# VHH binders against Interferon-induced very large GTPase 1 (GVINP1), part 3

Target 1, 242 residues: Interferon-induced very large GTPase 1 (GVINP1), of Homo sapiens (Human) (q7z2y8r1479to1720)
Amino acid sequence: DKRLFVLSILGLQSSGKSTVLNALFGLQFTVSAGKCTQGAYMQLLKVEETFTEELGFDFVLAVDTEGLRAPEHSNKSKDRDNELVTFVIGLANLTLINIFGENPSEMQDILQIVVQAFLRMKQVKIFPSCLFVHQNVGEATATDQTMDGRRRLEQKLDEMAAIAAEQEQCLDVTCFSDVIRFDVNTHVYYFAHLWDGNPPMAPPNPRYSHNVQQLKSRILMTATQESRGNIMKISDVKSRVQ

## First folded at step 17 (VHH; from l3 with G35S)

Design m1
Fold by ESMFold2, fold request of step 18:
Structure m1 (fold): chain B 242 residues (1-242), chain A 121 residues (1-121)
Amino acid sequence: as target 1 above (242 residues)
Amino acid sequence: QVQLVESGGGVVQPGRSLRLSCAASGFTFSIYAMSWYRQAPGKQRELVARISWSGGSTNYADSVKGRFTISRDNSKNTMYLQMNSLKPEDTAVYYCAAGYVWYTGDHFDYWGQGTQVTVSS
């Protein structure tokens, strides 16, 4: 029975999620992405056998969602998104939260759903990891990654954790770091615009490539840490998603 | 922008040694697994050796086991191949390749341009 590390990506439609997927998985994902269940696409990637003992797992399950719909008045769309987000967060060892732009206040709805899903995982004593990836941010933010932007996101997450805690009657939760292991300085990544200008005439933005490398480094660290804990087997995951 | 540059190739007599280097730039070297491949005239590229991102795990083709040693220095962004007891059959262009954690061994993110190794009397 093979060991499995589950990585998922969540984001609104048109938030640049497919660009992150290509940067992380390249042609492997875009060619071999397969199964579609309840709005989630899954691809199983085999780790080179030489490295599996050092890494701590044999396969990676990449879980991609169809982009979440933009916040709208439809209650049916929000119920579907809530179910999808809860499923994906509950399945994954690491979830990437893909957000367009850098203003946390404008992303209130998606953050609220995500925070509530993580709180529910805490209540069943499951502690998945997350990283926030902000796409298409200003060049200064992508280069400097200023503490102001990180502080504003942390404040918004803390507000939503407190609200979710009241709804779920979790008296020991007052901030987002009470919900999951979270450090706003190491778990938040900012990606510059992909192109310097309009494609195809514009060259690729060098800062975007650098941002991808930083994210890849953190994902490897997180995956290695998770594998030393309660890593799932493929048989366990197959029964969950059937 | 991304570069893998091989060096250290040349012409040597059988039984001698060479040390190849692969200098990397434009990406975070320490999170990529590295490999050496070679291609002799009229043959397909074949794996020579591979090494994990940390250097903790290695694997070698049967034809080079005991003679070749792969290593890396993450502080210098460089991978090496020490080739001892060279044989004429080792004559080939040697390529370095880099792949991130999820690769299956035959599809790499980056490749170098190659360096010629010729072993002849």
Scores: ipSAE 0.639, ipTM 0.851, lowest interface PAE 1.1, mean pLDDT 78
Fold by ESMFold2, look of step 17:
Structure m1 (fold): chain B 242 residues (1-242), chain A 121 residues (1-121)
Amino acid sequence: as target 1 above (242 residues)
Amino acid sequence: QVQLVESGGGVVQPGRSLRLSCAASGFTFSIYAMSWYRQAPGKQRELVARISWSGGSTNYADSVKGRFTISRDNSKNTMYLQMNSLKPEDTAVYYCAAGYVWYTGDHFDYWGQGTQVTVSS
């Protein structure tokens, strides 16, 4: 049977999520994606047959979500976001968490939802991976010249993990690395502004292009690691989305 | 700026050999699958050979199998096509193309401008 690698992207509305999708999949995703459920769109991509044995899978399922809404509108938006995030994380081998800016405190609500979803997956022995992608950050942060931003994110994730552990009644979790395998130095990416100046006269920022290549390298590495371990068959994915 | 630059084309007699190179810059070469395509006058572009990002998997069009060899050197960001026993029907512009791991058939991220190969009696 055919093997499937599932890649998802999550992010708040207006966080630059569509730019990452275009960098990874081009216009084909936006034209041919089919709506799977309220808030999520999926597209199945066939891998070139020459490479499937080396790569370890035959198809990629790309999952795009509607932008997550700011929680200040209502607690009903947060409940919907929780359900959507849990579904997407539970389905995916790898989830990209797209965040606007570099300040973890401003993204606290989305981090809480994401950490809770990963904790729920740990409890049912599903082991998805994640990468954090921060959009429109300063030049120094985009070059990975400082560890302060990474340290602050790690501390915030640890705080969210402790809160989620209390809420989910999970005594064995005290920090984020208890929830999933996570290394703040290899699983967090900071992207410069897309344009070097103001469009339409501005050229693409070459730093942004370099950041995209770094992300693509990590995605390929993760995908090949997942295929050597526990890769899902298409039939397994169908049962989980019913 | 992404660039794929082909070189090594020229005019040769049938039965001779040429080696094409495709030098890459502006992207992370080692995570892209690479392909050679060719286009003869008045014909559609056709696949010649493919090679995986690592070099571990290759595929050739039936018309060149046994005569052409694709290879890559990720330390030099370069792909090669060794073309032996050239025939007049191999006359074409040869293009290199790069595609990330989930490219679909004809959808490649980057293309070169091409190098002319002419095989004439």
Scores: ipSAE 0.610, ipTM 0.831, lowest interface PAE 1.3, mean pLDDT 78
Fold by OpenDDE, fold request of step 18:
Order: sequence, then structure tokens, then C-alpha cells
Structure m1 (fold): chain B 242 residues (1-242), chain A 121 residues (1-121)
Amino acid sequence: as target 1 above (242 residues)
Amino acid sequence: QVQLVESGGGVVQPGRSLRLSCAASGFTFSIYAMSWYRQAPGKQRELVARISWSGGSTNYADSVKGRFTISRDNSKNTMYLQMNSLKPEDTAVYYCAAGYVWYTGDHFDYWGQGTQVTVSS
């Protein structure tokens, strides 16, 4: 029974989820403008055998998911999104929450679903991790803007946690960090634009590369931490999907 | 800009030793597994040695086991290959490669330009 580290990504349609995964692992998830991934696409990555003991797992399962709030599913979109988010969070050891653009307001409903899903997992003694990836944040994100952004995000997540706690009758939850291990300073990553200028002639943005490295570092930390606990086995994945 | 720069190659007699270095820049070295590959004339590129991101795990090709030692210093962003008891069959261009933590096989993010090692009497 092989050990798996499951990494998933969630976000709105056309928010650049696949791009992030591709950049992280050199994968070839389909990136299409105006089109969303249908369902979930999974890639299994084999860990070097000599490193499996040190890492604590044998495979990495990368999960690219359908974009949330897809227009094609407008009538049932909310229920579907709820199910998908809950499923993905329940399946993964680490979920990347991808936020695109300067206005996180479009993600508020989704974030509420995410927070609720994590709370539900906690209730059933599943303790997944998450990292936030905020993409295409304008250059003006001086250190001050990022700090303000983080503060705002934290406040929002705390509010959402409180709401979720009320709904789920969890009296011991008052903030998002009560739901999962979370530090807004270390679990939120801001990504620059992929390109320095306008494609196709624009070179890759070095800052983007740096951001990817930072995220990779955090993923490794998370993976090694998770492996010290109850690592998911292939058999466990089957049971969770059913 | 990402760079892997190999050094320490040269011409040596059989039985002698060389120490190769690979200096890394432009990426977070400490989260990458590192490897040495070599390619002899007319032969395919082959794995020589591999080391985990922390240096806690190493692997060697059977042909170099007991003679070569791979190591790394993350504080210096450098990987090393100590080559002892060199043989003519060790003659090749040696390449440094970097892959994210667990990459295996042909999946590497970065490659060096290589350094020539020649073992001849």
C-alpha cells in the first residue's frame, strides 16, 4: 500500500490554476483561456525511491480541478461548487486556494464554502492544510499593500470562520486559525504576473519565478510535516471518494 | 537567472582523484534534489549520483559506488562530487542537474553545461 501526498488546487474559472500547477511541477495541465477544466484532472508523480524514507511518501498526486462558478453550470453552480470544494479538500493533504486579480470580492462566496469545508473536516478529524495563492496582484503591491491585503484576508477568513462555526454549532471556533493551522504571513503567497509585459514577446517575469520558489518551499515544508502524521494511503483515497 | 556551473574537471591518470563542484544560483537550492550525470563519447547520458535536498539521502550508480561521494553545502549553494580511484571508463562530460525535491529519471528543472573529465595514462 503506497503512501500518497495529495496536492490539489481550487479557484474560480480562468483564474490560472493550471498555470500554477504547471509552474510548480513542470506538468502539462491544460491551460485554456475562456475554457474551464472539466471535473478533475489528476497526475501521479513518483518520488525517487531513495528519497521516500526522507519524504515519508511514495507518490505525489496533483489534482487540477474544474473552475468554480463556471457559467456553464449557472443553475446548479452553488451546490456543485459546494460539493466539489468539500470533496477536494477532503481528498487532499494540501489544497491551494487560488485567487486571481485585485478584487478578492468575487471569491467571497467560494471562500465561505472553503472555510466551511475545512471546519467540516475538522469535525470528522481530518486535518488538511491549505495555502492561498493570490495571482496577478499589481506591482503596486508594495510591502504595505501586501500587509494590508493580508490583514484584510485574515479578517475576512475569521469572519467566515465565525459564520461557519455558528452554522455547524462549533463553539470552540472563533477564527480561521481555529479551523486549520493557518498563519496569514506564511500561508498566503502573492504572485506577480507571469509575464513582464504583454505576450507573446514579453519575457517571463523573474518575480513570478521567485514566487514559485517560495511556494515550492512551503509545499515541501507542508509535505514533510504531513508525512509525520497520518499519511494517506492509496486505499484511503478510495474510501474517501466513495 | 538560473545557473548551474560545474567546475573541477580535468585530465588525470588512472587511480587519481578529482573533486567536481556545481555552483547553483537563481533558485532556492535547498529544496532541490541534485544529481550528477555523465556522458561519454558515443554513449548515452547516465546517472552517476544523486543527493536529496537535505543531503540526508544519496544514491550511486553501481559503477561508481565506493569510489565516488556526492555531497552538498546548502549554505554555499554548492554540490560536490568526490571522485576517487578514477578509471579510464570514467572519462566523460559530467553534468549537474537539479530537480524539485523528489524528481526522478529525466525530470529535471535545471542543467549545467558540463565539465570534462578525462582519465588517461
Scores: ipSAE 0.817, ipTM 0.915, lowest interface PAE 0.6, mean pLDDT 90
Fold by ESMFold2, fold request of step 18:
Structure m1 (fold): chain B 242 residues (1-242), chain A 121 residues (1-121)
Amino acid sequence: as target 1 above (242 residues)
Amino acid sequence: QVQLVESGGGVVQPGRSLRLSCAASGFTFSIYAMSWYRQAPGKQRELVARISWSGGSTNYADSVKGRFTISRDNSKNTMYLQMNSLKPEDTAVYYCAAGYVWYTGDHFDYWGQGTQVTVSS
């Protein structure tokens, strides 16, 4: 019975989620990924046997989801999104939350759903990890922009946590870091535009490649930390899904 | 601008030693597993040794076990292969390769250009 690290990615349709998946997994995920997903798509990746004892698991289960907030439905898609997000967060050891651009309404909606899902996990004593991947943020000076962006995101997450805590009557929660282990300075990754300009005439942005390396480094660190805890077996995933 | 550059190859007599280096740039070396492969003329490329991102796990081909030692220095972005008790059958072009922690078999993100090792009298 093999040990399994579950990595999930959440994001709106057309939010650059597939680009991040390709950057993390290379051609294997791209070749096996269909254009049309039926709610959730899962791919099993094998870890080289030489490294399994040091890493603490034998396989990675990559979970990709149907894009959140399907364009044709508003309220019905929000109920569906809640169900999907709860499933993905509850299954995963680490969830990547992919945010594209700076639309306040879209950010508010997805953050509210995500924070509520993590609060539910805390209430049932499931402690998943998360990282935020914020893509295509308009920048003139990336350093100053990311500092302000981190502050705004942290404030929004804290607001959502306080609201959720009031609704659930959870007196121990006043900010998002009370819900899960979170530090806005280490758990938020900003990605530059993939291209410097408009394809096909624009060259690839080398800053995007650097952002991918930073994310890969954090994912490895998180995966080794999770494997020291209660790592799931493949048989446990079957029972949990049923 | 990813580069893996091998060095330290040459011509050496049987029973002697060589130390190969693989200098890496353009990616975060410390999160990649590293491998040495070799290819003799008319032969398939074969694994020589593999080392984890931290240096904590290693694996060697049976033909070199006990004679070769793979190591890495993450502060210098460099992997090494210490080759002792060299034999004529070790004659080959030696390549370094880098792969992230989960990959399938021989899938590697980056390969070097190779360095020639020749063991002869």
Scores: ipSAE 0.603, ipTM 0.820, lowest interface PAE 1.2, mean pLDDT 78
Fold by OpenDDE, look of step 17:
Structure m1 (fold): chain B 242 residues (1-242), chain A 121 residues (1-121)
Amino acid sequence: as target 1 above (242 residues)
Amino acid sequence: QVQLVESGGGVVQPGRSLRLSCAASGFTFSIYAMSWYRQAPGKQRELVARISWSGGSTNYADSVKGRFTISRDNSKNTMYLQMNSLKPEDTAVYYCAAGYVWYTGDHFDYWGQGTQVTVSS
């Protein structure tokens, strides 16, 4: 019975989810303009055998997911998205929430679904982690803008948590940090543009690489922490999927 | 820019020792597993030694076990290979490689240019 660390990513359609996963782990998830991942695509990564004891797990399962709010599913989009998000979050030790752009309405919808899913997990005593990745953040990631962004995100998450709490009749939840362990300062990552300029002639943006390294570091921290607690076994994954 | 720079190679007689160094820059060294590979003329590249991100775990090829020691200093962003009791069959270009914490096999994010080690009488 092998131990699994499950990493998943969620986000809107065409928000660059697969790109992030590829950048993190050298994976080959399909990154195609106009072609969207359908359902969930999973890649199993074997951990070096000599490192398994130190790391605390034997495999990493990377889960790429269909983009949320896909136009193809406009009529049933909410229910489908809810199911997908709940499934993916329930399956994962760590879920990356990918945010692209600053569309408030779209962001609100996805955040609500995500928060609801985490609350549901809490109710059944599943405690997954999450990190937010906000992509396409302009160069002006001046410390001030990022701080404001973080504040806004936290506020939004708290609002969503309150709504979810009301819906689920959870009286002990007043903010997002009541739902899961969350610090807006350490669990939110802002990514620069992948390219320095306009493709196809633009060189890679070194800031993006730096951002990837930061996220990698956090993922490792999370993975090692999870391994000390409730690391999933393959058998557990089967039970959760059912 | 990411760089892995090997040093310490040279020509030595059988039975002698060499110490290779790999200096890393441009990435977070402490979250990467590091490895030494070597490629002899006319042969395939082979794993020599691997060390975990923390240095707590190591692995060696059977051919070098007991003779080679891999180590790292994360404060200096440097990995080392102490090579003792060198043999002519150890003659190769030695490469430094970096992979994210749990990488297996020959899949690495970064490679050095290599350093020549020649063991000859």
Scores: ipSAE 0.808, ipTM 0.911, lowest interface PAE 0.6, mean pLDDT 89

Design m1
Fold by OpenDDE, fold request of step 18:
Structure m1 (fold): chain B 242 residues (1-242), chain A 121 residues (1-121)
Amino acid sequence: as target 1 above (242 residues)
Amino acid sequence: QVQLVESGGGVVQPGRSLRLSCAASGFTFSIYAMSWYRQAPGKQRELVARISWSGGSTNYADSVKGRFTISRDNSKNTMYLQMNSLKPEDTAVYYCAAGYVWYTGDHFDYWGQGTQVTVSS
């Protein structure tokens, strides 16, 4: 029975989820304009046998998901999104929450769904890890903008946690850190633009590459930490997917 | 800019030793598994040795086991290959490769240009 580390990514439609996954793993996830990933796409990656003991798992399961709040999906889309998010978060050891841009409404929507899902997991004593990836953040030249951004995000997460707690009658939850282990300074990554200029002639942005490296580092840390706890086995995944 | 630069190659007699170095830059070295490959004239590229990101795990080709030692210093962003008891069959261009932590062997993100090792009497 092989051991699995499950990494998933969630985000709104056209938020660049597949791009992030491709950058992380060198994988060819379908990045096509207009053809959105339907449902969840899973790729099983075999870990080098020499490193399985050190890592604590034999495979990485990468889960790409359909974009949330897809216009193509009418009013029934909210329930479907909730189910998908709950499923993906429940399956994963680590979930990447991808946020593109600074649209407050869009941000609120995704945060609400995600926070609710994590709260549901807490209720059933599942405690997955989460990292936020915030893309298309203007050249925050100033350390100050990033700090303000983090503060705003934390505040919004706390607000969503309070709302969710009330809905689920969880009296012991007042902030997002009560729902899941979370530090806004270490669990949020801001990504620069992928390109330095206007595609297709623009070169890759070195800052983006740096951001990817930072995220890779955090993913490794998380993976090694998670492997010391309850390791998911392939048999467990099969049972959860069925 | 990502760079892997091999050094330490040369011409040596059989039974002698060489130490190869691979200097890495432009990426977070400490989260990448590293490997040495070699390609002899007219032959396919083959794995020589592999080392995990921490240096805690190593693997060797059977042909070099007991003679070669792979190591790394993350503080210097450098990987090494100590080659002892060299044989004419070890003559090849040696390449350094880097892959993210777990799926090296199937996929490498970065390659060096290679360094020539010649073992001849």
Scores: ipSAE 0.818, ipTM 0.916, lowest interface PAE 0.6, mean pLDDT 90

